# VHH binders against Uncharacterized HTH-type transcriptional regulator MJ0568, part 21

Target 1, 125 residues: Uncharacterized HTH-type transcriptional regulator MJ0568, of Methanocaldococcus jannaschii (q57988)
Amino acid sequence: MSQSIEDYLERIYLFIKENNRPIKTTELAKLLNIKPSAVTNMAKKLHRLGYVNYEPYIGITLTEKGIEEAKKILDKHKTIKIFLVEFLGLDEKTASEEACKLEHALSDEILERLKIFMEKFKDKV
Below, E stands for the ipSAE of ESMFold2; O stands for the ipSAE of OpenDDE; V2 stands for 0.75 times the mean of E and O plus 0.25 times the DockQ between their complexes.

## First folded at step 17 (VHH; framework vhh_7yz9_2)

Design n2 (from q1 with I103Y; at its last look DockQ between E and O 0.53; V2 from the best seeds 0.00; counts 0 for: pae E 2.3 > 2, unsure alone 59.7 < 65, grease 31.5 > 24.2, SAP .725 > .668)
Fold by OpenDDE, look of step 17:
Structure n2 (fold): chain B 125 residues (1-125), chain A 121 residues (1-121)
Amino acid sequence: as target 1 above (125 residues)
Amino acid sequence: QWQLVESGGGLVQAGGSLRLSCTASGRTFSDYAMGWYRQTAGNEREWVAFISSGGYTTYADSVKGRFTISRDNAKNTVYLQMNSLKPEDTAVYYCARVGSDFYYDEWGQYWGQGTPVTVSS
């Protein structure tokens, strides 16, 4: 999965969770700092891929498949962030920024082993 | 949502063996790391062994070489083979899903009810 797709799914998920409604393409464009036309194109793509439901006058919602993928990305982000903050001593902002980069690069197995590591040593930091 | 049920505990003599089992109710069992902890009265729960979905295993120093953690994803079950048991291994053993819910500001652990293991001298 491309980084771009993951970013979209993550952002859509967070918005819907917070606002309990579909996200408009213009709203998503603003959040991602891109053109609405680009969002529309991606929304159509994501819809075809089965990650979202897209209706032009309603907005974008996540399918179950989309939710599952979004949660995975968010879990990666949070896990990495917690590691950077609690284990490496980074500030929240820097940790978040780094996590946003790393979340797309780490394999599932490496992330899982990182979680194991954190669990082993959480009381030692 | 997730439920874990441990079994296999009991009384055993020093030097003996036990095999603990833990069955999970979750459909995504194969996606998560699993592990075993143990706890004695008045003390903190300590980790014993972890196994990733990919089969990576790690053990506490106190059990290394004696205990083996394994899993059967088809059965949603994680096992702890305990050999060469010692009295100091006496504890309630707990199964856990490890690290799956960090996003929700939890260390991502789901616990079972525990199974008691008593090793006599």
Scores: ipSAE 0.541, ipTM 0.829, lowest interface PAE 0.7, mean pLDDT 91
Fold by ESMFold2, look of step 17:
Structure n2 (fold): chain B 125 residues (1-125), chain A 121 residues (1-121)
Amino acid sequence: as target 1 above (125 residues)
Amino acid sequence: QWQLVESGGGLVQAGGSLRLSCTASGRTFSDYAMGWYRQTAGNEREWVAFISSGGYTTYADSVKGRFTISRDNAKNTVYLQMNSLKPEDTAVYYCARVGSDFYYDEWGQYWGQGTPVTVSS
């Protein structure tokens, strides 16, 4: 999955979790600092891929597939941040910034192996 | 979230074998590392074996060479084959997604009732 798709799913998920309602295309455009037409084009693509339900002028929600994917992206961020803080000794702010840079590069397999490593060695840090 | 059902526990003689199963009901089972853990009364749960989504495995030193973790992603199932069982393997066995209290969306790991294993001398 591209970084652009991942950014959209993550932002949609966080908005709906916090606000308990669909996100409008204009709202998402503001959050991403892009034109509403770009959001509309991506919403159509995400709908075709099965990640969102999209009704023009009503808004965007996530399918079960979309929710699961968004959670994986957020899980990557949290996992990397924990590793950087707990195993490498970074402060929280620096770890969050570095996690944002790294989260799009890690494959699902490597993320899961990182979790295994952290679970195995948490008492030895 | 996933519903996990452990099975296959029971009473077995020392030196014997037992095969545990854990079936998940969630989509994307194949995306997640899975683990077996065990717990005796009054003690912390300890990890036993992990398997990644791609089939990478690792084992606690106490079970290496005796236990084998495997998965069948088509059946959403993870297995623990336990051979050469010892009385110290007596515990309640749990399967779970690999994680800690630090992982997003878990509130800690979800723990079912597990499957009890008793190894008699």
Scores: ipSAE 0.356, ipTM 0.757, lowest interface PAE 2.3, mean pLDDT 85
ESMFold2 (binder alone), look of step 17: mean pLDDT 78; pTM 0.789

Design n3 (from t2 with G35A; at its last look DockQ between E and O 0.01; V2 from the best seeds 0.00; counts 0 for: pae E 10.1 > 2, unsure alone 60.4 < 65, grease 24.9 > 24.2, placed apart)
Fold by ESMFold2, look of step 17:
Structure n3 (fold): chain B 125 residues (1-125), chain A 121 residues (1-121)
Amino acid sequence: as target 1 above (125 residues)
Amino acid sequence: QWQLVESGGGLVQAGGSLRLSCTASGRTFSDYAMAWYRQTAGNEREWVAFISSGGYTTYADSVKGRFTISRDNAKNTVYLQMNSLKPEDTAVYYCARVGSDFIYEEWGQYWGQGTPVTVSS
């Protein structure tokens, strides 16, 4: 499967939160199981789009814009996973795997409507 | 607004040591990464060392093994211990706030006034 901008931002965000430091391109390449050159090319693209700061010797960090986007994707993942587990009865592992697939397809409008539905009907499951 | 004050520069003979300090005025010092840069006349500032808010460090190749960056969050201070100094280390040294763990703004957005270091043979 091809990597998306959203996958990169999510992984960078989680790494920095866990490790309290920038992520190096070699570390991100290992996490994504891709070539370091592909990570470097994407890091430059993300920088041009305003999502990351990139310094070859220090690594990659997020801008405010990048953090905002990463948090949106994580919110989608969490929402979808909760729906699959609590409303559809999936096990946690399956729900997490499916949420990863679905989060990239959901529009912000549908996510909002899903949250409203879940709040309204949470006591009926 | 943050202000940064460097100190500890001076004249030292080659092979000697010097410890630079940079004290920040501002709350939440412990949330920010810090860096040291240096500059000679007519040249762009050169990055030297970086320390994250959590204490992760990295160095420019030219100083690796000789310089050590550290921080004391209780004193709002970052240090640069410079050992085995060479004449090519002669420069004005600047500390900079780099950003928090989640938001790195443009490198060097907040600079101190600089502290001169001269290494003589």
Scores: ipSAE 0.005, ipTM 0.340, lowest interface PAE 10.1, mean pLDDT 83
Fold by OpenDDE, look of step 17:
Structure n3 (fold): chain B 125 residues (1-125), chain A 121 residues (1-121)
Amino acid sequence: as target 1 above (125 residues)
Amino acid sequence: QWQLVESGGGLVQAGGSLRLSCTASGRTFSDYAMAWYRQTAGNEREWVAFISSGGYTTYADSVKGRFTISRDNAKNTVYLQMNSLKPEDTAVYYCARVGSDFIYEEWGQYWGQGTPVTVSS
């Protein structure tokens, strides 16, 4: 998947978890700092791809497929961020920025191995 | 919030086997890695075994080949099969959720109350 798609799914997931409602295109546009029209176009695309349900007057929700992908991305982001902060000593902001870049390139297998590593060596840092 | 309850501890003779269980109350159990730790009085809690959300496992050198960690996501339960037990394995065993949830970016662990394991010589 493209980085853009993953970013959308991640943001949508977080919003829904926090607010317990569909996210409006205008709200998502603000969160992503892009034009509402761009969000609408992406929402339609994501809907076609089976990641979201998009209803113009209701908003955007995630399908099971979308949730699965969003969770994967979030897991990667958080794991990488924590590693950068706790193991490499980066500040939160820098770590977050780097995690946002790396999360799209990290394989599932490497993520799991990283988690194992972190657990095994967490007391040594 | 998340709660963990360990069970299965008890007295066992050296060379014997014991199976520990840990049941979680959280609905997102399958999203998290789980681990077993053990602790003796006056000492730090020691990592024993780890299982990722994807099922990858790793073990402390002291228990490798003897202990097996597994999980049943349908039951929100993680297990520790302990074989060939030694007196040195005597401790209170704790189950932990490892990692962070999908909303908060914090590395944290949830612990149970522990279950005691005593291995007699």
Scores: ipSAE 0.022, ipTM 0.327, lowest interface PAE 5.9, mean pLDDT 88
ESMFold2 (binder alone), look of step 17: mean pLDDT 78; pTM 0.795

Design n4 (from q1 with E106W W107E; at its last look DockQ between E and O 0.41; V2 from the best seeds 0.00; counts 0 for: pae O 6.7 > 2)
Fold by ESMFold2, look of step 17:
Structure n4 (fold): chain B 125 residues (1-125), chain A 121 residues (1-121)
Amino acid sequence: as target 1 above (125 residues)
Amino acid sequence: QWQLVESGGGLVQAGGSLRLSCTASGRTFSDYAMGWYRQTAGNEREWVAFISSGGYTTYADSVKGRFTISRDNAKNTVYLQMNSLKPEDTAVYYCARVGSDFIYDWEGQYWGQGTPVTVSS
């Protein structure tokens, strides 16, 4: 799935987890540093794709499908970050920044092979 | 959330064979890499063999050439064919999803009861 959609789902998920309420389009626009009209357009697209529930005066929440996809993106981020810190010796801040860049590019099979590698060698680093 | 049931263990003489099975109840079984692990009393669980969702396999050095991991995604089942068994292979064998410590814990731990294997001389 596209990087833009993945970025939206990740941010929506994290906001709702932290705040226990829908995220408003203006709040999401501020977090992503984009225009509110762009958020409204993407929210409609995400709704059509089945990832979000969107109500103009209440805000945006994730469907079950949207939550599943957001969790996959966050799992990729965490896996890549741990690899960079613990196997390659990067500092936490740099690793987080690089993981953000990489999480949208790795295929699911390669991510699962990375997990195999890390499990295989976790006690040797 | 997955529930895992291991089976096929037992008592066998050195040089013998066993085939272990692990059946999962999860609907996304085919998405994840799976592994066989073993544990002796007083020691940590150690990995034995891994298989990716796409069928890539790898083995611990101590079992290479003797053990074969395979999967049947239609049956939600992972197998471990163990040949030329040695007393050192005596352990409780577990299957699990690979990398549970490296992902968010919202799916929980995927350990079953295990299946004991005893190899006698």
Scores: ipSAE 0.362, ipTM 0.760, lowest interface PAE 2.3, mean pLDDT 86
Fold by OpenDDE, look of step 17:
Structure n4 (fold): chain B 125 residues (1-125), chain A 121 residues (1-121)
Amino acid sequence: as target 1 above (125 residues)
Amino acid sequence: QWQLVESGGGLVQAGGSLRLSCTASGRTFSDYAMGWYRQTAGNEREWVAFISSGGYTTYADSVKGRFTISRDNAKNTVYLQMNSLKPEDTAVYYCARVGSDFIYDWEGQYWGQGTPVTVSS
């Protein structure tokens, strides 16, 4: 999955969780710092791929498939961020920024191994 | 909503074997790594073994070669086969979910009530 798609799903998920409503394309555009037209195009693509429900003038919601993918991405982000902060001593902001990059490159298997590693050595940091 | 229930503990002689079970109530069991810890009175809980969702396993040095962790996703159950038990293995054994929101136990990691294991010399 492309980084762009993952970013969209993650952002949409977080917004809906916080606001309990569909996210408008203009709102998503602002959050992602891109043009609304680009968001519309991506929304249509994500809809075709089965990750979102896109209704013009209503907004974007996630399908179950979309939610599943979004949660995976968020789990990677959270895990990486915690590792960077607690184990490597990064500040929250820097850790978050780095996690946003690394989350797209980390495999599921490595993520699980990292979680286990962190659990094993959490008392040593 | 997640609940963990351990079972299989008991009294066993040194050199004997026990098999612990932990059943989880969560429907997403297969998505998470699971682990076993043990704790004695007055001491901190220590990790014993972990198993990833994909079956990767790791063990504490003290139990390596003697204990085997496994899982059955269809039954939402994780197991700990304990062979060649020693008096030093005497403890309350706890099952836990690893990962996601529960990377650290102080963040609200799910625990069962534990199952006691006593190894007599």
Scores: ipSAE 0.016, ipTM 0.296, lowest interface PAE 6.7, mean pLDDT 87
ESMFold2 (binder alone), look of step 17: mean pLDDT 79; pTM 0.811

Design n5 (from m2 with E104Y; at its last look DockQ between E and O 0.70; V2 from the best seeds 0.00; counts 0 for: pae E 2.4 > 2, grease 25.8 > 24.2)
Fold by OpenDDE, look of step 17:
Parts: structure tokens; sequence; C-alpha cells
Structure n5 (fold): chain B 125 residues (1-125), chain A 120 residues (1-120)
């Protein structure tokens, strides 16, 4: 999955979680700092791929598939961030920025093994 | 949200065996590493065994060679085969999604526990 798609799903998920309503394309555009037209195109693509429901005048919501994918991405971000902060001593901001980069490159299995590592050694840091 | 239910605990004599099971209600069970912890009253929880999504396993030194963690993704279940049990293994055993201590409040991705008592 492309980084762009993952970013969209993540942002959509967070917005809906916070606001409990569909996100409008204009709102998403602001969050992603891109043109609304680009969002519309991506929304259509994500809809075709089965990740979102897109209705032009209502907004964008996540399908179950979209939610699952978004949660995975967020999990990667959180895990990496926590690792960077707690184990490597990075500040929250830097850790978050790095996590945003790494989350798209880390495989699922490595993520889980990283979690295991963190659990095993959390008391030693 | 995930609910975990442990089973299989009980009373067993030293040298005996038990097999614990933990069933998860989540749809994405296969995507997460799972683990077993144990805790005695008044003491801190300690990790016992972990298993990754891909089947990587690791064990605490105290249980290596005696305990085996496994999973059945089709049943959303993680198991802990405990052989050659010792009185020191007496504890409440908890199943959890690995990483819960970092991300989640206590109990969110933990079971209620199953008690294991090993008599001398």
Amino acid sequence: as target 1 above (125 residues)
Amino acid sequence: QWQLVESGGGLVQAGGSLRLSCTASGRTFSDYAMGWYRQTAGNEREWVAFISSGGYTTYADSVKGRFTISRDNAKNTVYLQMNSLKPEDTAVYYCARVGSDFYYEWGQYWGQGTPVTVSS
C-alpha cells in the first residue's frame, strides 16, 4: 500500500474518531495540506478500493476494511513512537516525525517482534 | 473492542502439566503478537511467553524448556502448554495482546486471568 493511501486512511480515522462524523473533502485537504481536488480524486480511489465510503456532499467515512487498515497504520506509528521515546530517548515531537516516516516501511512481523522486544526489556530502560 | 478469556487453570501437583487457552473476540487476532503473563498477590506482573503474528516465540528464563506458547488464528486462540510445573509457577495467568502496557489501560486487552496452583 502506498504511503499516500495510508496517510489518508490514518487522517480520516483520527478525524472521525474525534468528531464522530464524516470528514469533508475540504477538511481533509486542510489536514493534509493539499488541494481539495486532490482529496476528491483520492477519495474516489479509496472508495473503489473499498477503504472508504465517499459521498460528495456528505463526506468520507471508513469501511470496516478501511478501519482495520487505519488501525494497523496507527499501531505502527504508536509502537515506533513509543520505542523511540522510551528506548532511544527521543523527544515526543521528533519521535512522532520519525514514526510517521518509518511506519510505512516497517513490516507487520517486524512490528510485532518490536513489540515483543519492548515488552521484554521495558524494565531495563 | 477486544475481549480475552483465559481458561485451563487449576490445581496440579509438582511435575504435572496444564494447558491454558486464551480466546480473543477481536477480528484482527492474527495481526497481533500475543503473550502470557503471570502475577501473584502483592507482586508485579511478569511476562512468561510471547508469540508474534508470524510465530516467533520467546520465553522468560524461568520457564524455558518447560512452557510452550502457540496460537491458532482460525480460533482466535493462544495457548500455553505448561510442563514440569513447579510450585514457583503458582500464579494467576493472564493473556494479553503484546504491547498493552504501552498503549492501553490495564484490562483493555487483558483477560481476567486463570489461576494456576502447583502443590508440592
Scores: ipSAE 0.643, ipTM 0.878, lowest interface PAE 0.6, mean pLDDT 92
Fold by ESMFold2, look of step 17:
Structure n5 (fold): chain B 125 residues (1-125), chain A 120 residues (1-120)
Amino acid sequence: as target 1 above (125 residues)
Amino acid sequence: QWQLVESGGGLVQAGGSLRLSCTASGRTFSDYAMGWYRQTAGNEREWVAFISSGGYTTYADSVKGRFTISRDNAKNTVYLQMNSLKPEDTAVYYCARVGSDFYYEWGQYWGQGTPVTVSS
């Protein structure tokens, strides 16, 4: 999955979780600091790919597939952040910033091996 | 939510073999590392073997060479082949998604356990 798709799904998921309503394209454009037309174009693409439901005046929600993908990205972020804090001793703010950078580069297999490592050695930290 | 069901436990004599199975419900089973753990009465649950989504395996020293973990993603199933069983292997065996208790905020992914008793 591309960086931009991952960023959109993550932001949509977090907004809906916090606000319990669809996110409007103007709201998402503000969060991403881009033009609303770019959000509209991406929303159409995400709809075609099966990740979102999009209604021009109501906003954007996630499909079941979209929610599953958003959760995978968030799981990756949390796993990396916990590793950086608990195993490497970073402060929470720095760990969160670095996790955001790393989550889009780390392959699923390496993420799962990181989880295995953390589980094996969590009592040693 | 994921549902995990272990099976295949029972009573076996020392030196014998058992094969444990763990079947998962879940759309994305193939994306996640799975593990087997075991627990004796009064003790902490300990990990036994892990398998990554891509098939990388690792084992606790106490079972290395005797136990083999494997997975069949088409059947959403993880296996633990236990050979050359010893009385010390007596425990309740659990399967789980690796990191389920700490790293996930939307659910617990432990099975109910399958008891294994190894008699001398």
Scores: ipSAE 0.369, ipTM 0.773, lowest interface PAE 2.4, mean pLDDT 86
ESMFold2 (binder alone), look of step 17: mean pLDDT 81; pTM 0.824

Design n6 (from q1 with Q109N; at its last look DockQ between E and O 0.78; V2 from the best seeds 0.00; counts 0 for: pae E 2.6 > 2, unsure alone 61.6 < 65, grease 27.4 > 24.2, SAP .696 > .668)
Fold by OpenDDE, look of step 17:
Structure n6 (fold): chain B 125 residues (1-125), chain A 121 residues (1-121)
Amino acid sequence: as target 1 above (125 residues)
Amino acid sequence: QWQLVESGGGLVQAGGSLRLSCTASGRTFSDYAMGWYRQTAGNEREWVAFISSGGYTTYADSVKGRFTISRDNAKNTVYLQMNSLKPEDTAVYYCARVGSDFIYDEWGNYWGQGTPVTVSS
């Protein structure tokens, strides 16, 4: 999955979680700092791929498939962030920024092993 | 949401063996690392063994070479084969899913209620 797709799904998920409503393309564009037209194109693509439901003038929602993928990305982000903060001593902001980069490159198996590592040594930090 | 149920604990003589089982209720069992912990009264729970979904295993130094963790994803079950048991292995053993749900802000595992293991000298 492309980084761009993952970013979209994650952002959509967070928005819906917080606001309990579909996200409008203009709102998503603002959050991602891109043009609304670009969001519309991606929304259509994501819809075709089965990750979102896109209805013009209503907004974007996630399918079950989309939710699953969004949660996976978010789990990676959260795990990496916690590691950077608690184990490496980074500040929250820097850790979040780095996690946003690393989450797209980290394999599921490595993430799982990282969790294991963190669990093994959490009491020593 | 997730439930873990341990079994297989009991009384065993030093040098003996036990096999613990833990069955999970989660449908995404195969996606998560699982592990075993143990705890004695008045002490903190300590990790014993972990197994990733990919089969990576790791053990506490105190049990390395004696304990083996394994899993059966088809049965949503994780096992702990304990050989050459020692009195110091006496504890309540807990099964855990390593890592919280997808959305979490802190460290956390799903736990079972535990199964007691007593090793007599």
Scores: ipSAE 0.551, ipTM 0.834, lowest interface PAE 0.8, mean pLDDT 91
Fold by ESMFold2, look of step 17:
Structure n6 (fold): chain B 125 residues (1-125), chain A 121 residues (1-121)
Amino acid sequence: as target 1 above (125 residues)
Amino acid sequence: QWQLVESGGGLVQAGGSLRLSCTASGRTFSDYAMGWYRQTAGNEREWVAFISSGGYTTYADSVKGRFTISRDNAKNTVYLQMNSLKPEDTAVYYCARVGSDFIYDEWGNYWGQGTPVTVSS
């Protein structure tokens, strides 16, 4: 999955979780700091791929497939952030920023090995 | 929701062997790292062995060369083969899923009920 798609799914998921309503294209454009027309184009693509429901009047929501993918991305972000804060001593803000960069690069296998490492050493920190 | 069921514990003489099993239900087993922990009376649980979804394994120093962790994804099962058992291996053994759980917004493991192992002199 492309980094752009991952960023969209994650942001849509978090918005809907917090606000309990569909996100409008103008709202998503503001969050991503891009033009609304770019959001509309991506929303159509995500709809074709089966990740979102898109209604111009209502806005954007996630399908079951979209929710599953968003959760995987968020789990990766949280795992990396916890590692950076608890094991490397970074402040929360810096760790979150670095996790955003790293989450798109790590393979699932390496993420699992990171989880194992954290379990092995959690009582040693 | 995940359920983990351990089996195979019991009483064994020092130098003997046991094979523990842990069967998972309610989720895709092949997507998660799994582990075995053990706990003696009055102490915290300690990790024994881990296995990733891709088959990478690691062991506590105290059991290296004697214990082997493996998994059978078709059966949703993780095994712990315990050879050359010593009295200090006496504990309740727990199976666990390793990692954070976005649904609960927290870092933690899912635990089984435990299976007791006693190694006699």
Scores: ipSAE 0.350, ipTM 0.751, lowest interface PAE 2.6, mean pLDDT 85
ESMFold2 (binder alone), look of step 17: mean pLDDT 78; pTM 0.793

## First folded at step 18 (VHH; framework vhh_7yz9_2)

Design o1 (from m2 with Y56W; at its last look DockQ between E and O 0.50; V2 from the best seeds 0.00; counts 0 for: pae E 3.7 > 2, unsure alone 61.3 < 65, grease 25.1 > 24.2)
Fold by OpenDDE, look of step 18:
Structure o1 (fold): chain B 125 residues (1-125), chain A 120 residues (1-120)
Amino acid sequence: as target 1 above (125 residues)
Amino acid sequence: QWQLVESGGGLVQAGGSLRLSCTASGRTFSDYAMGWYRQTAGNEREWVAFISSGGWTTYADSVKGRFTISRDNAKNTVYLQMNSLKPEDTAVYYCARVGSDFYEEWGQYWGQGTPVTVSS
């Protein structure tokens, strides 16, 4: 899974969760600060890969597969952010920014071990 | 959302063995780290052992070499094999899912607990 794909899925998920409607390509382009044509191309790709439903002039929605993937990424973000704030003493903003970078690089196994670490030492911080 | 059910506790003599089981109701069992805790009356819960999704394990110093945590993803079950039991191992043992969910606060999902009593 490419970082770009993960970013798209994450952003789409957050938008839909907040607005309870499909996201238009133009809206997504604005949120990602990229050209609408690039979004259209990615939407088609994501659709082919089974992560989204894309209908021109209607917008983009997530499939169950897409939702699952987006939630995984967001879980990584949340976990990393909590670690950075509670264990390393970062402020919320900086922690969020760093988590956005690390969420794409951290393997699932390392994430699990990080969670275990946090559980083991939560009372010591 | 998840339900965890522990079993296998009971009375055992010092030096004896018990095998605890914990079955999860969720369908995403394989995606989460699992662990065992224990608690005595009037004391805080202490972690005993953890196992990652990939099978990596870690143990509290007090149980290293005696306890073994394992999991069977096909059965949505995590186990705690307890050997060479000591009276100080007497406690209520709890199973937990370790981690967070996007929609939930950071924390654990707990079972009801299973009591273990080691005599003599």
Scores: ipSAE 0.632, ipTM 0.870, lowest interface PAE 0.6, mean pLDDT 91
Fold by ESMFold2, look of step 18:
Structure o1 (fold): chain B 125 residues (1-125), chain A 120 residues (1-120)
Amino acid sequence: as target 1 above (125 residues)
Amino acid sequence: QWQLVESGGGLVQAGGSLRLSCTASGRTFSDYAMGWYRQTAGNEREWVAFISSGGWTTYADSVKGRFTISRDNAKNTVYLQMNSLKPEDTAVYYCARVGSDFYEEWGQYWGQGTPVTVSS
């Protein structure tokens, strides 16, 4: 999955979780620091892909498929951050910044093996 | 979100075999690595075997060559085939999604466990 799709799904999920309502395209545009027209184009694409429900004046919500994908993306970010802090000794702020850089590059298989490694060695830290 | 049900435990004589099953209710079971763990009385839970979503496996040294982890994604089930059982394998066995202990939000999803007793 492309980085831009992953960023959209993550932000939509977090907004709805925090605010318990659909996110408007103008709100998402502000959060992503892009033009509303770019958000509208991506919302239509995400709708065609089955990730979102999009109503022009109500806003954007995630389908079940979209929620599952957003959770997977967030899981990847947090896994990398925890690895950098707990196993490599980075401070939390640096680890968060590095995790943002790395999260779009890791394949799902490598992420799973990273989690397995962390479980195997958590008592050895 | 996930409910895990372990089964297949019981009493078995040393040298015997058991096959444990763990069924998950999660929609995306096939997306996640799964693990088997065990816990003896008075001790911390320890990992036994892991399997990735793609079928890659790894084992604790104490069980390597005797235990085999496998999965059936169509049935949302992970298995542990336990051969050449020893009294030290006596424990309550649990399955879980790998890595969920590292997140406050996602918490570790443990089932009730399935007890295994290996008699001398």
Scores: ipSAE 0.222, ipTM 0.680, lowest interface PAE 3.7, mean pLDDT 85
ESMFold2 (binder alone), look of step 18: mean pLDDT 78; pTM 0.792

